# Ledger of designs, part 1: VH-VL binders against L-aspartate semialdehyde sulfurtransferase iron-sulfur subunit

Scores and structures below are computed, not measured.

Target 1, 131 residues: L-aspartate semialdehyde sulfurtransferase iron-sulfur subunit, of Methanocaldococcus jannaschii (q57563)
Amino acid sequence: MRKRVYYWTDSEHINKPVISDTILNTGVKINILKAKVEPQEAFLILELFGSKETIEKALNYLSKFGEVEEISKVIKRDLEKCVHCGCCITQCPINVIYMDEDYNVVFKEEDCVGCKNCLKACPFKAIEIFE
Positions, changes and structure headers below are counted from each chain's first letter, unless a header gives other numbers; Kabat numbers aren't used for antibody chains.
F, E and O are the ipSAE of ESMFold2-Fast, ESMFold2 and OpenDDE, as the mean of both directions, binder to target and target to binder. V2 is 0.75 times the mean of E and O plus 0.25 times the DockQ between their complexes.
Where letters were taken out, [cut] stands.
The coordinates of atoms that the task and the answers printed are left out; those that the model quotes come from them. Centres of patches stay.

## First folded at step 6 (VH-VL; from a20 with light chain S93D)

Design x2
Fold by OpenDDE, look of step 6:
Structure x2 (fold): chain C 131 residues (1-131), chain A 127 residues (1-127), chain B 107 residues (1-107)
Amino acid sequence: as target 1 above (131 residues)
Amino acid sequence: EVQLVESGGGLVRPGRSLRLSCTVSGFTFGDYAMSWVRQAPGKGLEWISFIDSKAYGGTTEYAASVKGRFTISRDDSKNIAYLQMNSLKTEDTAVYYCARDTFEYGSGYEIDYFDYWGQGTTVTVSS
Amino acid sequence: DIQMTQSPSSLSASVGDRVTITCRTSQGISSYLAWYQQKPGKAPKLLIFDASSLESGVPSRFSGSGSGTVFTLTISSLQPEDFAAYYCQQYNDYPITFGQGTRLEIK
């Protein structure tokens, strides 16, 4: 069994070996697909391997030290609401949002992992998530 | 209609290389993980390799029997999954199937049972 | 690795018969088990997933049951097109593994 999740941690726990401790305490295997580590916070995309029971234990453990969120893949941009301000670009952890030569915001939707960062960053509410 | 079509099989000598292709249609290829499963003559099914969606990192996994010799890859622009087979052995003789894995995007669980299969391509390794 | 053992390896039956195939696992896999049918020269076809869920388009005469380490596939009334090989497969853990198969032949 394999499960992918988003994981956020703050300054209180960023210096703790939470991932390693999770592995050691639950027996789960974890692959870090993406990591954005800042001094005050970290965002990770984790892939957990094991039985459903083991994975659930691991998720519970992780939740003690940070925020776990399930992945929703489908992101849709409302082109009528989008003013191409670019606020979403810097918030994309996997750099699938960029400006083209005409200064238009472009989404590589096929590569999106649905982290919702762009949605939160959009001041015009031009981004929606569908499951 | 979902279709998977394997190609590239043939007769090769031990130690040689062969690359298999799985061309897919009828679904958004890039959204799905893909697997290769083989079946030796008169034998059962053996899972040998997995490749995830590029959106989730495109991670790969291999059975112990092929690890270090086989490489799975994909070209989403062409709707093709590949299996590069190096250092082939006689025991690699089999029909090779590509199969589509299942995934629950809402829950984040990848569930590795196979809802669609190709018709297979035959690989024969013989001196 | 999780070992999968099917029983019987082969059986003969007649049209209209009730047939049961068993799959045992070396360790608990919850309900993460699939059943496949394979006819000669053809690719496997998914019948059952999650131990008891019927795949779309599969006749209702097929059913699956079990959890943990013992699973069964049942054909309530065997039809001529049901003579084939059947495989169980676990997806609880890597590596993915299959049973050795059960060959269902006409009596």
Scores: ipSAE 0.250, ipTM 0.745, lowest interface PAE 1.3, mean pLDDT 90
Fold by ESMFold2, look of step 8:
Structure x2 (fold): chain C 131 residues (1-131), chain A 127 residues (1-127), chain B 107 residues (1-107)
Amino acid sequence: as target 1 above (131 residues)
Amino acid sequence: EVQLVESGGGLVRPGRSLRLSCTVSGFTFGDYAMSWVRQAPGKGLEWISFIDSKAYGGTTEYAASVKGRFTISRDDSKNIAYLQMNSLKTEDTAVYYCARDTFEYGSGYEIDYFDYWGQGTTVTVSS
Amino acid sequence: DIQMTQSPSSLSASVGDRVTITCRTSQGISSYLAWYQQKPGKAPKLLIFDASSLESGVPSRFSGSGSGTVFTLTISSLQPEDFAAYYCQQYNDYPITFGQGTRLEIK
């Protein structure tokens, strides 16, 4: 089994061997598909190989030192930056973004086609789209 | 509707080659991994090869029984998966199915059971 | 490789019976197991994935259970169209492997 995820680290953890320690502590195999490393943060696309249980253990370990996110089609929302203002809803040409009955903005990520209109509309820069 | 159609089967002598095709329709082929599964007469199912979507590297896997002799490939622009079968043996006699792995584009999971199957093409290797 | 052993290899039952087929694995596969039905001359059809999740369009008389190394497929009230071969498949690790099959026949 394999799983691809986005992984972000910040300045607190950038100088630690998180990937190496994850492999040693869980036995997961990791391939790095993409890396963007800055002096104070890093962004990675990781491919993990193992049983589902091994992969889940590895993701839990990685989460201690950064943020792990499943690869949706091409869209990711930062829930700490999102204030549920709804500006993105009208920009989605295929209506995969809506507001629920509690007035929270909801993304139907599995239907996204990656047009990037919602990213351009977000005043809080909460939306990223990866290709 | 989702449709998978195998072709290229036939009768061949041992040691010869044959190329199977799986033509797909009703879904975005490039988003899915594909497998070949075979079934010898009166026997059970044997998975023989896998090719991932190109978005996830297009990697391949093979069963030990065919490794080194068979090659899986795909042409996403034509919606066709291929199985090149070299150095055929009488033990390769089977119905060959192509099957869609259930991996959905953008999920981040590699899901590897088969939700759609073709109706199969028969390969007979004899004499 | 993960070996998959089905029992029984063959089974006779009457319409209306409750039928259970067992699949045992040589190592733990968590819940990464699927069940297929195959009628004579036809391609396999997915019934159950993730050990217990019913595929869309499959009758509710089919159910799956188990985790780890022992899994069961149950047909709660056998219908005439259920007489077929049944296969389990693991997708925990490569190579993908199937059980040897169980033929379900009318008594």
Scores: ipSAE 0.000, ipTM 0.536, lowest interface PAE 11.6, mean pLDDT 82

## First folded at step 10 (VH-VL; from z1 with light chain A50K)

Design z4
Fold by OpenDDE, look of step 11:
Structure z4 (fold): chain C 131 residues (1-131), chain A 125 residues (1-125), chain B 107 residues (1-107)
Amino acid sequence: as target 1 above (131 residues)
Amino acid sequence: EVQLVESGGGLVRPGRSLRLSCTVSGFTFGDYAMSWVRQAPGKGLEWISFIDSKAYGGTTEYAASVKGRFTISRDDSKNIAYLQMNSLKTEDTAVYYCARDTYGSGYEIDYFDYWGQGTTVTVSS
Amino acid sequence: DIQMTQSPSSLSASVGDRVTITCRTSQGISSYLAWYQQKPGKAPKLLIFKASSLQSGVPSRFSGSGSGTVFTLTISSLQPEDFAAYYCQQYNDYPITFGQGTRLEIK
């Protein structure tokens, strides 16, 4: 099973190997999709792999050292409203939105993390997130 | 009212192919993951394939018993889920159910809250 | 794979009886377990999810309990329409697996 989450931590835990400790203590595998580390805080997008039980244990463990939020996967683009302007492309933190050969905006949906940046960036309100 | 209706079952020889269809109504098909579960005569239930909603990435999963031979797909515009069965074996003989998956736990697959009536597939020489 | 073992495989009971079916798993699955009822020639019907949550529309005489590796389905007072096959299902990890089933017959 796979689950993606947002993870925030503060200056108290930023210097602790929380991700590694989570892996070692729960057996979960974690793919770091995005990492933004600032002096006083860190923001991560994590992809957790394992059984639901294992993932839940990992999430509980992470929650001891920071804030965890489940990522919404339900994203839809209204093709009637979309003019393929590309405004959403630069706002994607993991670069899963691109322009194809025909200059159409394409979403790699399987890799979307539901961050809603593209939704906010769309001047035509062509993107919807369902939770 | 949620309805799932399987079709495409029949009698085929080993090595042949068959495509099952699951036509759904009463809910927004595109928002839900679907699974196929089969039941051999007089036997228990066996999960064989899963396809997620396109909105969730449309990922697919297969049981080892059918992996490489069966392909699950969906056409959201038609409200149909498919199961392409190739290289059929006698042990594939079963009633095939399509079932709606739930997202109650926020994971890819959970339990099955609605089932079709099933379609019978018989593989015999 | 997670093996699911139901017990008993079959049992006979009378209307009004209290019936308990057990499902054991080869490894821990937390509470990610569902129970289904299946009557002859019919599709399975969801009874319980999350080990103990009753599906909407299911009579309250059905209940589920357990966590980890041992789970139980209980029918507090058996009704004529309850004679059927019952299956447990884990959804903790792929592949999804079912118990072998329990056939509940009228005595």
Scores: ipSAE 0.735, ipTM 0.912, lowest interface PAE 0.5, mean pLDDT 92
Fold by ESMFold2, look of step 10:
Structure z4 (fold): chain C 131 residues (1-131), chain A 125 residues (1-125), chain B 107 residues (1-107)
Amino acid sequence: as target 1 above (131 residues)
Amino acid sequence: EVQLVESGGGLVRPGRSLRLSCTVSGFTFGDYAMSWVRQAPGKGLEWISFIDSKAYGGTTEYAASVKGRFTISRDDSKNIAYLQMNSLKTEDTAVYYCARDTYGSGYEIDYFDYWGQGTTVTVSS
Amino acid sequence: DIQMTQSPSSLSASVGDRVTITCRTSQGISSYLAWYQQKPGKAPKLLIFKASSLQSGVPSRFSGSGSGTVFTLTISSLQPEDFAAYYCQQYNDYPITFGQGTRLEIK
């Protein structure tokens, strides 16, 4: 089974081997899809592999040292409403939104983590999320 | 209403190939995962393959009994899931069902809330 | 692989009886278990998910219980339309597996 989650840890736990200990204590396999590490906190996108029971145990262990949130399935853009203004580009914390050579706004949907910043920033409400 | 319809079953000789189709309607197909489950005559149910929605990366899984011989795929523009069955054996004789996964909270596969009526595949020399 | 064993494999009962079908798993699956009904010549129909949650449209005489390795489907007052095969399914881990089935006949 596979499950993707957001994981936030703070300065109290940033120096701890939380990922390694989670694997050793539960047997879960973990793939890190994205990481944004600051001096006082880390934000990770984790992909967990194992039985659903193993994944649950791993999420419980991770939650002792940070916050866990399940990733929304998909963000969709309504191209009829989108005018390619670019307001969403600076709001994406992992830079999956960019302007192409023809000045069209492009989303790398396969890399999107569903944080909703771009949805709130769009003045034409062209971005939707499936919750 | 949600509807799944299998087609493409038939009588084939061992070693040959057959492609099954599952045509769906009544929901946004591209957002859902799909599975194939088979039932040999007089026997129980066996899950054989799974394909995820684009929202979960379109990944596939296979039972060991069919891995390497069967390929699941989907065409979201046509609302069709496919099962390509190669190198068929007599033990592949069964009714083949397509089944819809539930709209879940991030897991790849759960339980199956809607099923087609099945298509029969008979592999006999 | 997680082996699923149902008991009994077949049974006969009268209308109005309370019927219990047990599903035993070879390892813990938490509550990741579903129950299906399959009438002759028809596709399976989901009855119960997450061990005990009743699917919408399923009569309330059906109930499920259990966790870990032992699970039970109960029909509190058997009706003539309940003649069918019943299957449990685990969805805790790949490969997805089903019990061998329980055939329920109305006497």
Scores: ipSAE 0.229, ipTM 0.694, lowest interface PAE 4.0, mean pLDDT 85

## First folded at step 13 (VH-VL; from s4 with heavy chain G30D)

Design t7
Fold by ESMFold2, fold request of step 16:
Structure t7 (fold): chain C 131 residues (1-131), chain A 125 residues (1-125), chain B 107 residues (1-107)
Amino acid sequence: as target 1 above (131 residues)
Amino acid sequence: EVQLVESGGGLVRPGRSLRLSCTVSGFTFDDYAMSWVRQAPGKGLEWISFIDSKAYGGTTEYAASVKGRFTISRDDSKNIAYLQMNSLKTEDTAVYYCARDTYGSGYEIDYFDYWGQGTTVTVSS
Amino acid sequence: DIQMTQSPSSLSASVGDRVTITCRTSQGISSYLAWYQQKPGKAPKLLIFKASRLQSGVPSRFSGSGSGTVFTLTISSLQPEDFAAYYCQQYNDYPITFGQGTRLEIK
């Protein structure tokens, strides 16, 4: 089984081997899909592999040292409501929303982690998420 | 209205191949993972294969009884999932169901909220 | 692989009876268990997921309980349409496995 999560750590835990300890304590396998690591904080997109029970134990362990947010499978944009204003672009922490050469807003839905920041930012309510 | 319709079953001789199709409607197929589950005559249910949506990598899994012989695939533009069954054996005789995974758990496969009516595959000489 | 064993394999009961079917697993699966009903010549129908949650549209006379390795499906007052086969399914880990089934027959 696999599950994708958003994981954020702060300065309190940034220098601890939290991923390694999680693997060693639970037996979960972890793939890091994206990482942005700063001296004082880290933002990760993790893909966990194991039985569902093993994954849940790993998520509980991770939550001791940072914030875990589960990723929804689907985010969609209603193209009839979207006016390509770009308000959502800055709100995406993993940069899956951008403006193309024709000034149309483009969503890489396959890369989306489901954090819902863009949904909150859209003034035309053109963005939805399925759970 | 969610519908899943299997087709492509029939009588075949051992060693031959068949391709099953599962045509879906009433939901956004691209967003869902799909499985094939079979049931031999008078027997219980056996999960045999799974394919995730392409948005989550399109990964596949197989039961040991069919791995290496069966291949699951999908064509999202046509709303069809396929099961290519090669090197068929008499023990592959069963009703084959396609089934939709539930959406929103964050795992690739859970339980199956909608099933097709099934298509019968008989392997005999 | 996680082995699933149902008991009894078959039973006879009358309309109005209370029926209990047990599913045992070879290892812990937390609450990742579903129950299905299958009538002759028909596809399975989801009854219960997450061990105890009723699927939408399923009558409240069906209930599920258990966690870990022992799970129970209960039908509190049998109706004529409940005479069918019943299967448990674990979805804790690959491969997905089902119990061997329980036939519920009319007495």
Scores: ipSAE 0.200, ipTM 0.682, lowest interface PAE 4.3, mean pLDDT 85
Fold by ESMFold2, fold request of step 16:
Structure t7 (fold): chain C 131 residues (1-131), chain A 125 residues (1-125), chain B 107 residues (1-107)
Amino acid sequence: as target 1 above (131 residues)
Amino acid sequence: EVQLVESGGGLVRPGRSLRLSCTVSGFTFDDYAMSWVRQAPGKGLEWISFIDSKAYGGTTEYAASVKGRFTISRDDSKNIAYLQMNSLKTEDTAVYYCARDTYGSGYEIDYFDYWGQGTTVTVSS
Amino acid sequence: DIQMTQSPSSLSASVGDRVTITCRTSQGISSYLAWYQQKPGKAPKLLIFKASRLQSGVPSRFSGSGSGTVFTLTISSLQPEDFAAYYCQQYNDYPITFGQGTRLEIK
């Protein structure tokens, strides 16, 4: 099973090995989908793998050292507004958006992490994010 | 009010294919994950496949006994879940139920609050 | 895979009896266990989820208990409509697995 979460830490906890300690204490596997680390805080998008029990224990441990928010947002593209211009492709850091052989823009929506870069880049406002 | 209706069962020879349908009503299908569970004659229940809502990525899971041969899919515009069963074997003979997850997310491991009436698949030769 | 073993495989009882069905798991599943009732020719019906929570519309004579690897379903006073097969199911990890079933028959 897998679960994606936003995770924030602040200056109190930025200098601790929270991810490694979570793995060691719970046995969860963690993939880091995005990380923005600044001098006084960090923002991560984490993907956790394990049984429901393992994931629950991992989220509880993580919450002791930062703020956890479960990802429920869904990206949606309005195909009537989309003209396949490709402006969004370079804005996706995890390659959810690509161009096929016919030069159509394709979204792999199930892999989206909700960073909103593509939404800001679309000149035709064809991209929405909702919960 | 919640209803799940399976169809598409029948008698088929080994090696052939069959597609089952689960038509749902009385709830917002788009929000829910769905599973197929089967029961061989005189035997217990076996979970065989799962498909999440598209809101949570539309991910799928399969039991080892059917992985690579069966494909679960959904058409949210028609309120139908499908089970494509290829390369059927005699041990696939069972009543096939579709079942609703209690939550529409890929985060929770499933128990099933609503079940269809079942459709019978018989594979013999 | 998490193997689920129910005991007994069958039992006979009279209306008004108290019966207990046990489900053992091959590894810990916390409280991620459900119980189902299935009458002949019908689909299973959810009775209990999260080991001990009654599903809406299920009579209070049904109860569940347990955590970890051993779980019980108890019917405090059997009624005529309770004679059926009963299944436990774990939902801690994929693949989802069921017990082999317990047939509850009238004496």
Scores: ipSAE 0.022, ipTM 0.640, lowest interface PAE 7.8, mean pLDDT 84
Fold by ESMFold2, fold request of step 16:
Structure t7 (fold): chain C 131 residues (1-131), chain A 125 residues (1-125), chain B 107 residues (1-107)
Amino acid sequence: as target 1 above (131 residues)
Amino acid sequence: EVQLVESGGGLVRPGRSLRLSCTVSGFTFDDYAMSWVRQAPGKGLEWISFIDSKAYGGTTEYAASVKGRFTISRDDSKNIAYLQMNSLKTEDTAVYYCARDTYGSGYEIDYFDYWGQGTTVTVSS
Amino acid sequence: DIQMTQSPSSLSASVGDRVTITCRTSQGISSYLAWYQQKPGKAPKLLIFKASRLQSGVPSRFSGSGSGTVFTLTISSLQPEDFAAYYCQQYNDYPITFGQGTRLEIK
């Protein structure tokens, strides 16, 4: 089984080997899809592999040292509301939103992990998340 | 109302191929993962294959008993899931059900809230 | 593979009886267990998910309990329509596996 989550850790825990300890304590496999690490905080997009029970244990352990947020399966853009302004492009941490050569904003929905950054950035509220 | 209707079953000789179809209605097929589950005569249930929604890349999984011989696929525009069964063996004789996975759990497969009535495949010489 | 063992394999009972069916797993599965009813010649019907949650439209005489490796399905007062086969299913890990079934027959 696999599950994708956001993981954010703060200055209290940035110097701990949380990912390594989680793997060692639970046996979960973790793939890091994206990492944004700064001196006093880290933001990660994690993909966990294991039984559902193993993934639960891993998420519980991770939650002791940071915040875990589930990633929605589906995000969609309302093409009637979208004006191709591009405000969402820089907000996507995995770069699934881009502008084509005709200056239309293109959303690769199949690669989306549902982080909601683009939803909050859209001034016309053209982005929805299916849960 | 949610409906799942299997078709394509029949009598075939060992070594031959057969394609099953599962036609769905009453829900947004694109959003759901689908499985095939079979039941040999007088036996219990065996999960055999799974295909995820396109939002999760349309990934597939197979039971060891059919891996390499069976291929699951889907056509979201037609609301149909398929099971291509190659190199059929007498042990593949069963009623084949398509089943809908639950929506929105965050995992690729859970439990099956709706089932078709099944289509019978008999592999015999 | 997570092996699922149901007990009893077959059971005879009368209308109005309380019955309990047990599902044991070879590994811990937390609460990732479902129960199905299957009448002869029909498709399975979901009764219970997440070990204890009743599916919409299922009579309240059905209940489930358990976690880890031992789970039970209880029917508090049998009705004529409850005579069927019952299967447990784990969905904790691949491959998805079912118990061998329990046949509930009229005594």
Scores: ipSAE 0.366, ipTM 0.747, lowest interface PAE 2.9, mean pLDDT 85
Fold by OpenDDE, look of step 13:
Structure t7 (fold): chain C 131 residues (1-131), chain A 125 residues (1-125), chain B 107 residues (1-107)
Amino acid sequence: as target 1 above (131 residues)
Amino acid sequence: EVQLVESGGGLVRPGRSLRLSCTVSGFTFDDYAMSWVRQAPGKGLEWISFIDSKAYGGTTEYAASVKGRFTISRDDSKNIAYLQMNSLKTEDTAVYYCARDTYGSGYEIDYFDYWGQGTTVTVSS
Amino acid sequence: DIQMTQSPSSLSASVGDRVTITCRTSQGISSYLAWYQQKPGKAPKLLIFKASRLQSGVPSRFSGSGSGTVFTLTISSLQPEDFAAYYCQQYNDYPITFGQGTRLEIK
């Protein structure tokens, strides 16, 4: 099983191996999909692998050292509303939105991390989140 | 109304192949993961394969008993999930159900809220 | 794999009886357990999910409880239509596994 979450740390824990400790203490596997590390804070997108029980334990552990937020799994584009303006492309932190040779916006939905940046960036409200 | 209808079952000899289909209606197919669950005559339920929605990664999983022989797939444009069964064995004899998966726990696979009527596969020499 | 063991494998009861079926797991699965009802020649029907949550449309006489490794399905007052097979299912981890089933027969 897998689950994706946002994780924020502050200056108190930024220099601590929280991710490694989480893995060692719970047995979960963690894939870091995105990491933004600043001097006083860090933002991570984590993909956790293991049993649901293990993942929940890991999330509880992470919550002791930072903030955890569950990520929506599905983002879809309303093709009737989308005008392929491309506004969402530059807001995608992992570059899974691109424009093809016909200047159509294409979403690699299978690689989406559910960050919702594209939803906020869409001036036509063509992006929907399924929670 | 949610409906799942299996087809493609039949009698085959060991080593042969068979492809099952699960045609769905009454819901947005591409939003849901699907699973195949089989039941041998007079036996219990056995989960054998899972396929996620494309939006969730389209990942597939298999039980050890069918891994390497069975392939699950889907055609969202036709609202059909498939189970390609190769190298069939006598122990593959069962009623095969397709089932709609749920995301109630926020994970790719959970429980099954809707089931088809099943299609019978008999592998015999 | 997580082994699921139901008890009893079969039982006889009368209409109006209180019936309890137990499902034990080889390891902890938190509350990631579902219960199904299956009548002869029919597909399984979901009754309970998340160990204790009643599926929509299922009569309130059905209830589930438990966490960890021991779970129970209870029918408070057995009705004629409740005579069937019942299965527990874990969805804590791959592979998904079912109990061997419990046959509820009329006495």
Scores: ipSAE 0.721, ipTM 0.901, lowest interface PAE 0.6, mean pLDDT 91
Fold by OpenDDE, fold request of step 16:
Structure t7 (fold): chain C 131 residues (1-131), chain A 125 residues (1-125), chain B 107 residues (1-107)
Amino acid sequence: as target 1 above (131 residues)
Amino acid sequence: EVQLVESGGGLVRPGRSLRLSCTVSGFTFDDYAMSWVRQAPGKGLEWISFIDSKAYGGTTEYAASVKGRFTISRDDSKNIAYLQMNSLKTEDTAVYYCARDTYGSGYEIDYFDYWGQGTTVTVSS
Amino acid sequence: DIQMTQSPSSLSASVGDRVTITCRTSQGISSYLAWYQQKPGKAPKLLIFKASRLQSGVPSRFSGSGSGTVFTLTISSLQPEDFAAYYCQQYNDYPITFGQGTRLEIK
């Protein structure tokens, strides 16, 4: 099983091995999809792998040292509203949105981290989030 | 109403191939993950394969008993999920159900809220 | 793999009886358990999900309880249409696994 979450930690825990401790204490595997570390806080996009029970234990452990927020599972592009303007491309932090040779916007959904930047960037509101 | 209709079952010899189809209606197909579950004659239920929604990457999973031989896929434009079965064995004889998965738990696979009527696959010499 | 063991494998009861079926798991699965009913020649029907949540349209005489490794399906007052096979299913981890089933027969 897999779950993606936003994770914030403050300056008190920024120098602590919270991620590795979570792995060692729960048995979960964690893929860090994005990390933004600033002096006073760190923002992470985490992908957790394991049984649902294990993942829940990991999330509970993480919550002791920071804030956890669930990432929406479904992000869809309304092809009727999308004009392939490409505004969403530059807002993707992991470059999984691109323009193909026909100048069509393409999403690599399998690599999407669900950050919702593209949703906010779309001037035509062609991107929808489903919970 | 939600409907799932399996087709493609039949009698085949060991080593042969068969492709099952699951045609769905009554819901937005591309929003849901799908699974195949089989039931041998007089036996219990066995989950064999899963395919996620494309929105979540369309990842697939297989039971050890069918991995390497069966391939699950989907055509969202046609509202059809497929199960390509290669190198069939006698122990693959079963009623094959397609089932709609749920996203209620926040994970890719949960329980199955809707099932098809099933299609029978018989592998015999 | 998570082994699912139902008890009993078969049960005879009468209309109006209170019936309880148990599902035990080889490891903890939190509340990620579902119950299904299957009648001969028909597809399984979802009864309970998340161990205790009643699926829409299912009669209130059905209930589920439990967490961790022991779960129960209860029919408070057995009706004629309830004679069938029942299966528990875990969805805590791959591979998805089912119990071996419980046949509920008329006494």
Scores: ipSAE 0.722, ipTM 0.906, lowest interface PAE 0.5, mean pLDDT 92

